Miniprotein binders against q96jn8r1131to1294. Designs and how they scored, part 9

Target 1, 164 residues: q96jn8r1131to1294
Amino acid sequence: TLEFLENHGKNILLSNGNRTATRVASYNQGIVVINQPLVPQLLVQVRIDFLNRQWTSSLVLGVITCAPERLNFPASACALKRAAWLLRGRGVFHNGLKICEKFGPNLDTCPEGTILGLRLDSSGGLHLHVNGVDQGVAVPDVPQPCHALVDLYGQCEQVTIVNP

## First folded at step 10 (miniprotein)

Design yf14
Fold by ESMFold2, fold request of step 13:
Structure yf14 (fold): chain B 164 residues (1-164), chain A 82 residues (1-82)
Amino acid sequence: as target 1 above (164 residues)
Amino acid sequence: SPEEIIEEIKKLIEEAIYLAMKGDKTKAVELLQKALDLVNKLGDTEFQKAVDDALKAIDKGDPWYAELILDEALELAEEKSE
């Protein structure tokens, strides 16, 4: 069963059998990681449950290839400078470098109820799904094993893992 | 000392990003300008450019990107002060 790892950002509380992550303070310290690595045909999906419009910006999605169980996560995903590929707004970032200006929808505009998905294709390409619709390849060659990551950043205060 | 200046810059940056995240661009810019004054005292041209770029990102309403720029710059400045 897909769950968020117990190793997570300092402001996260896990609930619902570790399938729901809530950020309970500030705008950051909200990184969570899915317990199983991505493999072809595994679609990891999270639903945006709660947005606090008091903050600016919203969640970050991505993957990491370092072992996540004992990592010291930074306060924000933007500080992941090794082994990380991130989708934020419409941008794609690799280790702090923007590698694509415009991919998929603007994640900052996704309302509560949006279901966001990540999967690898057979070539190691990372795909974003939005409400069940494949947005194409965000990152062409992610090394395996990798784990899906969500940073409950800014407006995004709660997400839940949902089945495809 | 350079280490004391860097620690003050770090505190100003953290507070500035927090304020920008709350929508208080005016106060965020004020704090980053104070940080820039301290960066100028370090004579770190790369850090100066990073603060200028972060100010532009905040003006565009993108504090996440400002945080990305400043986090990298601060890490590099800390490494230089060995």
Scores: ipSAE 0.838, ipTM 0.916, lowest interface PAE 0.6, mean pLDDT 93
Fold by OpenDDE base, fold request of step 13:
Structure yf14 (fold): chain B 164 residues (1-164), chain A 82 residues (1-82)
Amino acid sequence: as target 1 above (164 residues)
Amino acid sequence: SPEEIIEEIKKLIEEAIYLAMKGDKTKAVELLQKALDLVNKLGDTEFQKAVDDALKAIDKGDPWYAELILDEALELAEEKSE
């Protein structure tokens, strides 16, 4: 079953069988990683449960290829400099560099209830899903194994893993 | 020492990003300007550029990107000081 790993950002509390992550302090230290690696055709989805308008910005989605159970998480996903592909706003980032300016809907403006998904295709392309709609390939070639990452950043204070 | 200056810069950056995330662009910019003054003492032109870029990002309402820029700059500066 899909769950968030116990190794997570300092401000995260897990609940609901580790399927719900809540950031309980500040705007950062909210990185969580899903336990099962992404394999082709596995759709991993999270629902935005709660947005706190006190903060600006919102969640970051991504994948990492390092061993997540031993990862020392930085305060923000933006500090992931190795083997990290991130989706935030409408941008795609790789190891701190913006590799795509405009992709899919703006993640910073997704309302509560939005379901966001990540899926690898058979060619290693990372797809973003929004409310069940495939937005296309965000990253054309992602090494495997890789794990889905969610940074509960800024406004995004709670997400829950949901089944397709 | 350069290390001490970098630590002070780091604190200013952290506070600036916090304020920016709270929506207080003005105070965030003020703090980054203070950080820039310290960066100037280091003579690190790359770091200076990073702060300038971060200021632009904050002005555009993108503190996450500012944080990204500044995080990289801090890392590089720390490496230089080692």
Scores: ipSAE 0.879, ipTM 0.940, lowest interface PAE 0.5, mean pLDDT 96
Fold by ESMFold2, look of step 12:
Structure yf14 (fold): chain B 164 residues (1-164), chain A 82 residues (1-82)
Amino acid sequence: as target 1 above (164 residues)
Amino acid sequence: SPEEIIEEIKKLIEEAIYLAMKGDKTKAVELLQKALDLVNKLGDTEFQKAVDDALKAIDKGDPWYAELILDEALELAEEKSE
């Protein structure tokens, strides 16, 4: 069963059998990681449960290829400069470098109830799904193993892992 | 000392990003200008460019990207002071 790892950002409280993550303070310190690496047959999905419009910007999605269990997470995913691919707003970032200006929808506009998914295709391409609809390949060749990551940043205060 | 100056820059950046995240661009810009004055005392031209780029990102309403730029610049500045 998919769960968020116990190793997470300082402002995260896990609940619902570690399937729900809530950011309980500030706008940052909200990184969570899924407890199983991505494999081609696995679709990891989270639902946006709560947004707080007090803040600017919203969640970041992505993958890391380093072992997450004992990693010291930075305050914000933007500081992941090694082995990280991130989707934020309409941009795709690799180790702090914007590699695509426009991919898929603007994640900052996704309302509460949106279901966001990550999966690898058979070639190692990273796909984004939005409400069950494949948005295509965000990153063409992600090294394996890789681990799905969500940063409950800015407006995004709660997400829940849901079944496909 | 350089370490004390870098720590003050870090605090200004953290507060500036927090204010930008709250939608207070004017105050965020003020704090980053103060940070730029301190960066100038370090003589770090790469850090100066990073603050200018972060100010542009704040103006566009993108504090996440500003944070990305400034985090890298601060890390590099800390390495140089060693």
Scores: ipSAE 0.824, ipTM 0.910, lowest interface PAE 0.7, mean pLDDT 93
Fold by OpenDDE base, fold request of step 13:
Structure yf14 (fold): chain B 164 residues (1-164), chain A 82 residues (1-82)
Amino acid sequence: as target 1 above (164 residues)
Amino acid sequence: SPEEIIEEIKKLIEEAIYLAMKGDKTKAVELLQKALDLVNKLGDTEFQKAVDDALKAIDKGDPWYAELILDEALELAEEKSE
């Protein structure tokens, strides 16, 4: 069963069998990691449950290739400088460097109810899914094993893992 | 000391990003300008450029990217001070 790891950002409260993550303070310290590593043909999806419009920006999606159980999470995913691929806004980042300027829809403007998915294809390409629609390969040849990461950042205060 | 200056810069950056995330660009810019003044004392041209780029990001309404830029710059500056 897919769930968020107990090792998470300081402002996160897990509920619903660790399938729901809620950021209960500020705009940051909201990183969570899904327990099972991404493998080809596995679609991991989260739903944006609540947005708090007092903040700007929104969630960051991505993958990490380090062991998440022992990871000391920074306050924001932008500080992940090793083995991290991030999708934010319309950009794709690798270890702090933008590797794609425009990809898929703007994650900062996704409304509540939006379902965002990550999937590895057989070639190791990381796909973004938005409401069930494959947006294409965001990152080619991602090292495995890797874990899906969600940073409940800015407006995004709650997400829930949902089944495809 | 350089380390003390960096810590002060760090505090200014954190507050600036917070305010930017709240939508207060003006105050965020003011704080980053103070940070820039301190950076100038370090003589770190790379850090200076980072602050300038972050200011541009804030102006464009992208505090996350500003945070990214400044986080990297801060890390590098801390390494240089050690």
Scores: ipSAE 0.877, ipTM 0.941, lowest interface PAE 0.5, mean pLDDT 96
Fold by ESMFold2, fold request of step 13:
Structure yf14 (fold): chain B 164 residues (1-164), chain A 82 residues (1-82)
Amino acid sequence: as target 1 above (164 residues)
Amino acid sequence: SPEEIIEEIKKLIEEAIYLAMKGDKTKAVELLQKALDLVNKLGDTEFQKAVDDALKAIDKGDPWYAELILDEALELAEEKSE
């Protein structure tokens, strides 16, 4: 079963059998990683459970190709400079470089209840899903193995892994 | 020393991003201007540009991108001092 790893950001509290992550302080230190690598038939989905509108910006989604169990997470996903592809707002970032200005919807505008999904296609392309709707290929050739990552950043204070 | 100046710049940046994240752009800009004054003492032209770019990102309401820019600049500045 899909769970968040016990190795996570310092401000995260895991609950609900490690399927729910809550950021309990500040705006950062909220990185969580899904315990299974992505494979083409696997859709990893999280629901946005709680947004605190007193902060600016919202969650970051992505994948990391380093083994996550022993990684020292930075305070924010923006500091991942190796082995990372990130979706933030409408931007796609690779190792700190913006590689696409406009992909999918603006993640900063997704309300509570939104279900966000990541999967690989048969060609190794990374797809974003929003409320069950495939937004297309964000990244055409992600190295495997890779793990789905969520940074509970800014407004986003709680997410839960949900089944497809 | 350069290491002491870089540590002070880091603290200013962390506080500035926190304030920008809370919506206090005015105080965030004030702290980044103080950081820029210290960066000028280092003579680090690329760090100066990074602070200017981060100020633009904060003005546009994008503190995440400002943090990305400044984290890169701090990492490079720390490497130069060793």
Scores: ipSAE 0.835, ipTM 0.914, lowest interface PAE 0.6, mean pLDDT 93
Fold by OpenDDE base, look of step 11:
Structure yf14 (fold): chain B 164 residues (1-164), chain A 82 residues (1-82)
Amino acid sequence: as target 1 above (164 residues)
Amino acid sequence: SPEEIIEEIKKLIEEAIYLAMKGDKTKAVELLQKALDLVNKLGDTEFQKAVDDALKAIDKGDPWYAELILDEALELAEEKSE
């Protein structure tokens, strides 16, 4: 089953069989990684459970191709400079560089209840899903294996892995 | 020492980003300006540019991007100081 790894950001508390991640302090140190690597046609989805409006910005979605079990997570996904593809706001970043200016809906403005998904297609393209709607290919060719990453950043205080 | 200056810069940056994330853009900018003054003491033009860019990001309401810029700059500065 899909769940978050025990190796996570310092401000994360896992619950619900490690399917729910809650950032319990500050705005950062909230990175979590889903245990199973993405494989073609596997749709991994998380629901935004709670937003804390005292902060700006919101969650970052992405994938990493390094071993997540041993990763020393930085305070924010923005510090991931290796083997990282991130979706933030409407931008797509690779190792700290913006590779797409406008893609999909603005993740910073997704309300509670929004279900965000990541899926690899047969060509290695990483798709973003929003409330079940395929937004298209965010990253055209992602190395495999890779793991889905969620940074509970800013307003995003809690997410839960949900089944498609 | 450069190391000590970098540590102080780091603290200012951390606090600035925190405040920016709280929505206090004004105070965040003030702290980054202080950081910039210290960066100037290092003579690190790349770091200086990074702080300038971060200031612009904060002004645009994008503390995440500011953090990204500053994180890289700090890392590079620390490497140079070793």
Scores: ipSAE 0.868, ipTM 0.935, lowest interface PAE 0.5, mean pLDDT 96
Fold by ESMFold2, look of step 11:
Structure yf14 (fold): chain B 164 residues (1-164), chain A 82 residues (1-82)
Amino acid sequence: as target 1 above (164 residues)
Amino acid sequence: SPEEIIEEIKKLIEEAIYLAMKGDKTKAVELLQKALDLVNKLGDTEFQKAVDDALKAIDKGDPWYAELILDEALELAEEKSE
């Protein structure tokens, strides 16, 4: 069963059998990681449960290729400069470098109830799904093993892992 | 020392990003301009450009990208001062 790892950002509270992550303070310190690496048969999905409009910007979605169980996460995913690929807004970022200006929908405009998914294809391509619809390949060849990551940043205060 | 100046810049940046995240662009810009004054004392032209780029990102309403730019610049400045 898919759960968020116990190792997470400082402002995260896990609930619902570790399937729900809530950021309980500030706008940052909200990185969570799924407890199993991505494999081609696995679609990891999270639902945006709660947005706080007092903040600017919203969640970041992505993968890391280092073992997450003992990582010291930075305050914000933008500081992940090693072994990370991130989807933020419409941009795709690798280790702090924007590698694509426009992929998929603008994540900052996704409302509560949106279901966001990540999976690998057989070639190691990272796919984004939005409300069940495959948006295509965000990153063409992600090294394996890799782990799905969500940063509950800014407006995004709660997400829940849901089954496809 | 350069390390003390960099620590002060870091504190200004952290507060500026927090203010920008709260929607207070005016106060965020004021703090980044103070940070720029300190960066000028370091004589670090790459860091100066990063602060200017972050100010543009704040103006466009994109504090996440401003944070990304400034985190990179701070790391590079810390490497130069070792």
Scores: ipSAE 0.825, ipTM 0.909, lowest interface PAE 0.7, mean pLDDT 92

Design yf14
Fold by OpenDDE base, look of step 12:
Structure yf14 (fold): chain B 164 residues (1-164), chain A 82 residues (1-82)
Amino acid sequence: as target 1 above (164 residues)
Amino acid sequence: SPEEIIEEIKKLIEEAIYLAMKGDKTKAVELLQKALDLVNKLGDTEFQKAVDDALKAIDKGDPWYAELILDEALELAEEKSE
């Protein structure tokens, strides 16, 4: 069963069998990691449940290749400088460096109810899915094992893991 | 001391990003300008450039990118002070 790990950002409250993550304070400290590592053809999806427009920006999606159970999470995913690939807005970042300017839809403008997915292909390419539609390869070669990461940042206050 | 100055810079940055995330761009810029003054006292040109770039990001309405830039700069500055 796909769940969020108990090791998470300080402002996160898990519920619904650890399938729902809610940021209960401020705009940050909202990083969560999905328990099972990504394997080829496994589609991991989260639904944006609630947006709080008091803040700017929105969630960050990504993967990490370090052990998530022992990770000391920074306040924001932007501080992950090692073994991290992040999707934010329309950009793709690797260890703090922007490696793609325009990819897929703008994550900052995704409305509530949007379902976002991550999937590895057989070549190690990381795909983004939006409402069931494959947006293509965001990262061409991701080391394995890796874990899907969601940063409930800015407007994004709640997400839930959903089955395909 | 340099360590004390860096700590003050860190506090200003944290507050600036918070305000920027709430949509108060004006106050965010004011705080980063104060941080820049302290950075200048350190004589760290790389850190200075980072603050300038962050100010531009805030102006463009991208506090996340500003935070990214400033986080890296703070880490480097802390390493230099050790």
Scores: ipSAE 0.877, ipTM 0.938, lowest interface PAE 0.5, mean pLDDT 96

Design yf15
Fold by ESMFold2, look of step 11:
Formats: structure tokens, C-alpha cells, sequence
Structure yf15 (fold): chain B 164 residues (1-164), chain A 82 residues (1-82)
């Protein structure tokens, strides 16, 4: 069963059998990680449950290739400078470097109810899904093992893992 | 000391990003300008450029990217201080 890992950002409370993550303070300290690594047959999906439009930015999606149980998470995913690939807005970032200016929809515009998905293809390419629709390869050849990550940043205050 | 200056810069950056995240560009810019004055005392030209770039990102309404830039610069400055 897919769950958020108990090791998470300081402002996160887990509920619903660890399938729901809520940021309960401020705009940051909201990193959560899925407890199982991505494999080609696995589609990890989260639904955006609550947005607070008072903030100016929204969630970050991504993957990390280091073991998440041992991480000391930074306040924000932008500080992941090693073993991380991130999708934010329309940008793709690797270890703090923007590697693609425009991929998929602008994640900052996704409303409550949007279902966002991550999966690896057989070549190690990272795919973004939006409401069940594959947006294509965001990152070619991601090393395995890797774990899906969500940063409940800014507007995004709650997400829930959902089945495909 | 350089370590005390870096700690003050870090506090200013944290508050500036918080204000920018809430949409208060004017106060965020004021705090980053104060941070820039302290960065100038360190003589760190790369950190100075990072603050200028972060100010541009704030003006564009992109505090996440400003935070990205400033986090990298702060880490480099902390490494130099031993």
C-alpha cells in the first residue's frame, strides 16, 4: 500500500492511514515522500485537496534517488542539491539547476481536485500525468531506485494519495 | 565576525521570502536590500549577484526561484566561513 513516509517535513501532519498529508503552518517545511520506490508498473498519484490562494506559489513534485528514511529534509525542495529532480510551475530542475523551461502544464495553476501522477517508463524516463493524461517524459533516464516526492509548498496545504 | 554577518543575512532572507510568499513585494525588497548591504561587507561578489538575481525573481512574482538562488548562495558563503 502506497503511503507517505513517517519521515517528512516539520509542518506536516499525516492522516487517513498515512495517505493524506496536511501542512499545518507557514508556507514551507512540507516535504513528503512516498514509501515505495517507483518501478515501471507503478503510477503514484496524489490529489490536491486544499489550496490557500493567499500564498503566491504552489506544490513541487519530483523524485529523489537517495534513501528517504535517512534524509534530513530541508525547509523547501529547492534546497535539494543532490540526487533530486523537481517539477515546479512549468520548469524541470535537477539539483537546483533548471534543465527545462517549459514542460507540461503550469503546476501553480492546478485547482483543488487535480490528480497529479508520477511514473517511470521502461527506459527510466520520468512521466508526469495530469488527471490521468500522460504529459510525456519530463526527465530521461532517472537512476533507480527513486522515490516520488511532494513538497506541500505555498498554496498547497493538503494532498491525498489516490489509486490510478 | 563573518559568521555573525552570515547568520543575520540568513534571518533577513528567511523573512524576505516569507513576505514575498504572502505577496508583500515592497517589504521583501526592503529586507533583501538590507541583506545586500551585509553581503557587501563580506566582499562576496557571487553572493551579491545572487541577491540581485533574487530581487529580479521577486519582482517577477517568483519567490520560489528567489529562494532557490539565495539558498545556493548562502550554502556557498557558509562553506567559505569554515
Amino acid sequence: as target 1 above (164 residues)
Amino acid sequence: SPEEIIEEIKKLIEEAIFLAMKGDKTKAVELLQKALDLVNKLGDTEFQKAVDDALKAIDKGDPWYAELILDEALELAEEKSE
Scores: ipSAE 0.815, ipTM 0.906, lowest interface PAE 0.7, mean pLDDT 92
Fold by ESMFold2, fold request of step 13:
Structure yf15 (fold): chain B 164 residues (1-164), chain A 82 residues (1-82)
Amino acid sequence: as target 1 above (164 residues)
Amino acid sequence: SPEEIIEEIKKLIEEAIFLAMKGDKTKAVELLQKALDLVNKLGDTEFQKAVDDALKAIDKGDPWYAELILDEALELAEEKSE
């Protein structure tokens, strides 16, 4: 089954058979990675379990194409300057550069209970799903292998991997 | 030394982003202005612009983007110091 990898941000505690990630301090150090690479048949879904409004901004979703098991994660996904594509707010970022101003819903406004999904299509396009609805291709031609990444940033303090 | 100045700038930036994330925009701006004064001592024009752009991002309520800008600037400044 899909699990969060043991290598994760310093403020993360894993529970529920490593399918739940909780950020237990501050606003950052909350990067988690899904243990299986994305393949076209695989839909990775996480549910937003808890948001804390005393912080600003919220989770970041994305993919990384380098091997995640021994990667030294930065404090925040915004510092991923190599091998990363990120969805934050309504923006899409590649290695620290905004490549799309508006895609899909604003992730900063997704409430608790929202189910967010990532999958590759047969052409290597990265799709975002929101509550089961495909939002289209956020990033064309993502290299494989890649792993789904969630940064429990700002308001987002807990997410859980859920099955389709 | 440039390395000591860069380390102080880094501490100011980290504290400023934390405060902005907690909603204390006024104090975050104050700390970034102190960081800008130190960046001016380095004479690093690109870093100066990055701090100004980050201040604009804080004003718009986007501390994540401010952090992105400042992280890049810090990395470049650290690389220049070898």
Scores: ipSAE 0.830, ipTM 0.911, lowest interface PAE 0.6, mean pLDDT 93
Fold by OpenDDE base, fold request of step 13:
Structure yf15 (fold): chain B 164 residues (1-164), chain A 82 residues (1-82)
Amino acid sequence: as target 1 above (164 residues)
Amino acid sequence: SPEEIIEEIKKLIEEAIFLAMKGDKTKAVELLQKALDLVNKLGDTEFQKAVDDALKAIDKGDPWYAELILDEALELAEEKSE
C-alpha cells in the first residue's frame, strides 16, 4: 500500500492511514515521501485536496534517490542538492539547477482536485501525469531506486495519495 | 565576524522569503536590500549576484526560485567562512 513515510517535514500531519498529508503551519516544512520506491509502470498519484490562497506558489513534485527514511528534510525542496529531481511550476530542476524551462502544465495553477502522478517508464524516464493524462517524460534516466516526493509548499496545504 | 554577518543575512533572507510568499513583494525587496548591504561587507561577489538574481525572482513573483538561489548562496557563503 502506498503511504507517506513517517519521516516528513516538520509542519506535516499525516492522516487517513498516512495517505493524506496536511501542512498545518506556515508555507514550508512540508516535504513528504512515498514509502514505496518508484519502479517501472508503478503510477503514484496524489490529489490536491486544499489550497490556501494566503500563500503564493504551490506544491513541488519530484524524486529522490537517497534513503528517505533517514533524510533530514530541509524546509523546502529547493534546498535538496543531492540526487533530487523536482517539478514545480513548469520547470524541472536537478540538484538546484534548472534543467527545463517549460514542461507540462503549470503546477502552481493546478486547482484543488487535480490529480498529479509520477511514473517511471522502462527506460528510466520519469513521466508526469495530470488528471490521468501522461504529459510525457519530465526527466530522462532517473536512477533507481528512487522515491516520489511531494513538497506541500505555498498554497498547497493538503494532498492525498489516490489509487489509479 | 563573517559568520555573524552571515547569520544576520540568513535571518533577513528568511524573513524576506516569508513576506514574499505572503505576497508582500515590496517588504521582501526591502529586506533583501538590507541583506545585500551586509553581503557587500563580506565582499562576496557571487553572493551579491545571487541576491540580485533573487530580487529579480521576487519581482517576477517567484519566491520559490528566489529561495532556491539564496539557499545555495548562503550555503556557499557559510562554507567560505569556515
Scores: ipSAE 0.876, ipTM 0.940, lowest interface PAE 0.5, mean pLDDT 96
Fold by ESMFold2, fold request of step 13:
Structure yf15 (fold): chain B 164 residues (1-164), chain A 82 residues (1-82)
Amino acid sequence: as target 1 above (164 residues)
Amino acid sequence: SPEEIIEEIKKLIEEAIFLAMKGDKTKAVELLQKALDLVNKLGDTEFQKAVDDALKAIDKGDPWYAELILDEALELAEEKSE
């Protein structure tokens, strides 16, 4: 079953059988990773449970292709400079470089209750889903294996893995 | 020393990003301007450009992007001092 890995950001508390992640301090140190690699038949979905509008910016979604069990996570996903593709706001970033200015909706405006999904297509393209709607290919050729990542950044203080 | 200056810059940047994340753009900009003065002492033109770009990102209300820019610049500055 899909769970968040025990290796996570320092401000994260896992609950609900490791299917819920809560950031319990500050605005950062909130990186979590899904325990199973993405495969073309797997849709990983998280629901935004709680947003604190006191902060600026919101969650980051993405994938990493390095082994997540040994990774020392930085304070914020923006510091991932190797083997990472990130969706933030409307931007797509690879290893710290913006590679697309506008893809899909602005993630910073997604309200509580939004269900966000990540999946690979058969060619290794990374798709974003928003409330069940496929937004298309964010990243055309992600190496496998890769793991889904969520950074509970800024406003985003809680997410829960949900089944498709 | 350059190493001590870099550590001071890092502390200013961390505080500035925290303030920007709380919505205090004015104080965040003040701290980044202090950081820029220290970067000027290093003579690192790439780092100067990065601080200027981060100031623009803060002004636009995008502290995440400012953090991205400044993290890269700090890593490069630390690598140069090795």
Scores: ipSAE 0.836, ipTM 0.916, lowest interface PAE 0.6, mean pLDDT 93
Fold by OpenDDE base, fold request of step 13:
Formats: structure tokens, C-alpha cells, sequence
Structure yf15 (fold): chain B 164 residues (1-164), chain A 82 residues (1-82)
């Protein structure tokens, strides 16, 4: 069963068997990691449940290759400088460097109810799914094992893991 | 000391990003300008460039990217001061 790990950002409360993450304060400290590592053909999806429009920006999706159980999470995913690939807005970032300027839809403008997915293909390519539609390869070769990461940032204050 | 200056810069950056995240670009820019003044005291041209780039990001309505830039610059500056 896919769940968020108990090791998470300071402003996160987990519920629904650790399948729902809610950021209960400020705009940051909202990083969560999914328990099971991504393996080829596994589609991990989260639904944006609630947006708080007092903030700008929105969630960050990504993967990390370090051990998430012992990770000391920074306040924002932008501070992840080691073994991190992030999807934010329309950009793809690796350890703080933009590796793709325009990819997929703008994550900052995804409305509530949007279902976002991550999937590794057999070649190690990381795919983004939006409402069930494969947007293509965001990262061509991701080291394995890796774990899916969601940063409940800015407007995004609640997400839930959903089945494909 | 350089370390003390960096800590003050850090506080300004944190507040600036917070305000930018709430949509107050003007105040965010003002705070980053104060940070830039302190950066100039360090003589760190890379850090100066980072603040300039962050200011541009704020102007474009992208505080997350500004935060990214400034976080990296702050980390590098801290390393240099040690």
C-alpha cells in the first residue's frame, strides 16, 4: 500500500492511513515522501485536494535517491541539493539546476482535483502524468531506487495518494 | 563578522520570500535590496549576482525560483565564511 512516510516536513499532518497530507501552517515545511520506491511500471498518483490562494506558487513533484526515512527535510524542496529531481511550474530541476525549461502543463496553475502521477519506464525515464495523460519523459535516466516526493508548497495545502 | 552579516542576510531573505509568496513584490524587493547592501560588504560577486537574479525572479512573479537562487548563494557564502 502506498503511503506517505512518517518522516515529513514540520507543517504536515498525515491522515487517512497516511495517504493524505495536509500542510497546516505557512507556505512551506510541507515535504512528504511516498513509502515505496518507484519501480518500472508503477504509477504513483496524488490528487490536489485543496489550494489556498493567499499564497503564490504551488506543489513540487519529484524523486529522491537518498534514504527518505532518515532525511532531514529542508523547509522547501528548492533546498534539496543532493540526489533530487524536481518538477515545478513548467521546469525540471536537478540538484538546484534547471535541466528543462518547458515541460508539461504548469504545475502552479493546476486546479483542485488535478491528479498528478509519476512513473518510471523500463529505461529509467521518469514520466509525468496529468489526469491520466502521459506528458512524456521529464527526466531521461533516474537512478534507482528512488522515492516520489511531494512538496506541499505555496497554494497547495492538501494532497491524497490515489489509485490509478 | 562575515558570519554575522550572513545571518542578517539570511533573515532578510527569509522575510523577503515570505512576502513575495504572499504577493507583496514591492516589500520583498525592498528587503532584498537591503540584503544586497549587506552582500556588497562581503565582496562576494557571486552572491551579488544571485541577489540580482532573485530580484528579477521576484519581479517575474516567481518567488520559488528566487528562493532557489538565494538558498544556493547563501549556502556558498556560509561555506566561504567558515
Amino acid sequence: as target 1 above (164 residues)
Amino acid sequence: SPEEIIEEIKKLIEEAIFLAMKGDKTKAVELLQKALDLVNKLGDTEFQKAVDDALKAIDKGDPWYAELILDEALELAEEKSE
Scores: ipSAE 0.875, ipTM 0.940, lowest interface PAE 0.5, mean pLDDT 96
Fold by OpenDDE base, look of step 11:
Structure yf15 (fold): chain B 164 residues (1-164), chain A 82 residues (1-82)
Amino acid sequence: as target 1 above (164 residues)
Amino acid sequence: SPEEIIEEIKKLIEEAIFLAMKGDKTKAVELLQKALDLVNKLGDTEFQKAVDDALKAIDKGDPWYAELILDEALELAEEKSE
């Protein structure tokens, strides 16, 4: 069963069998990691449940290749400078460096109800799915094992893991 | 001391990003300008550039990227002060 790990950002409250993450304070400290590593053909999806419009920006999606159980999460995914590939806005970042300027829809403008997915293909390419539509390879050749990461940042206040 | 200056810079940055995230770009910029003044006291040109870049990011409405830049800069500055 896909769940968020108990090791998470300090402003996160897990519920619904650890399938729902809610950021209960401020705009940050909202990183969560999905328990099962991504493997080819596994589509991991989260739904944006609630947006808090007092903040700008929104969630960050990505993967990490370090062990998530003992990771000391920074306040924001932007501080992940090792073993991290991040999708934010329309950009793709690797360890703090932008590696793609325009990819997929703007994550900062995804409305509530949007379902965002991550999937590895057989070649190690990381795909972004938006409402079930494959947006293509965001990151080629991602090391395995890797875990899907969601940073409930800015407007994004709650997400829930949903089945494909 | 450099350590004390860095701590003050850190506080200003944290507050600036917070305000930027709330949409108060003007106040965020003001605080970062104060931070820049302190950075200048350190003589850290890399940090100075980082703050300048962050200011541009804030102006463009991208506090996340500003935070990214400043986080790295703070980390480097702290390392230099050790």
Scores: ipSAE 0.866, ipTM 0.934, lowest interface PAE 0.5, mean pLDDT 96

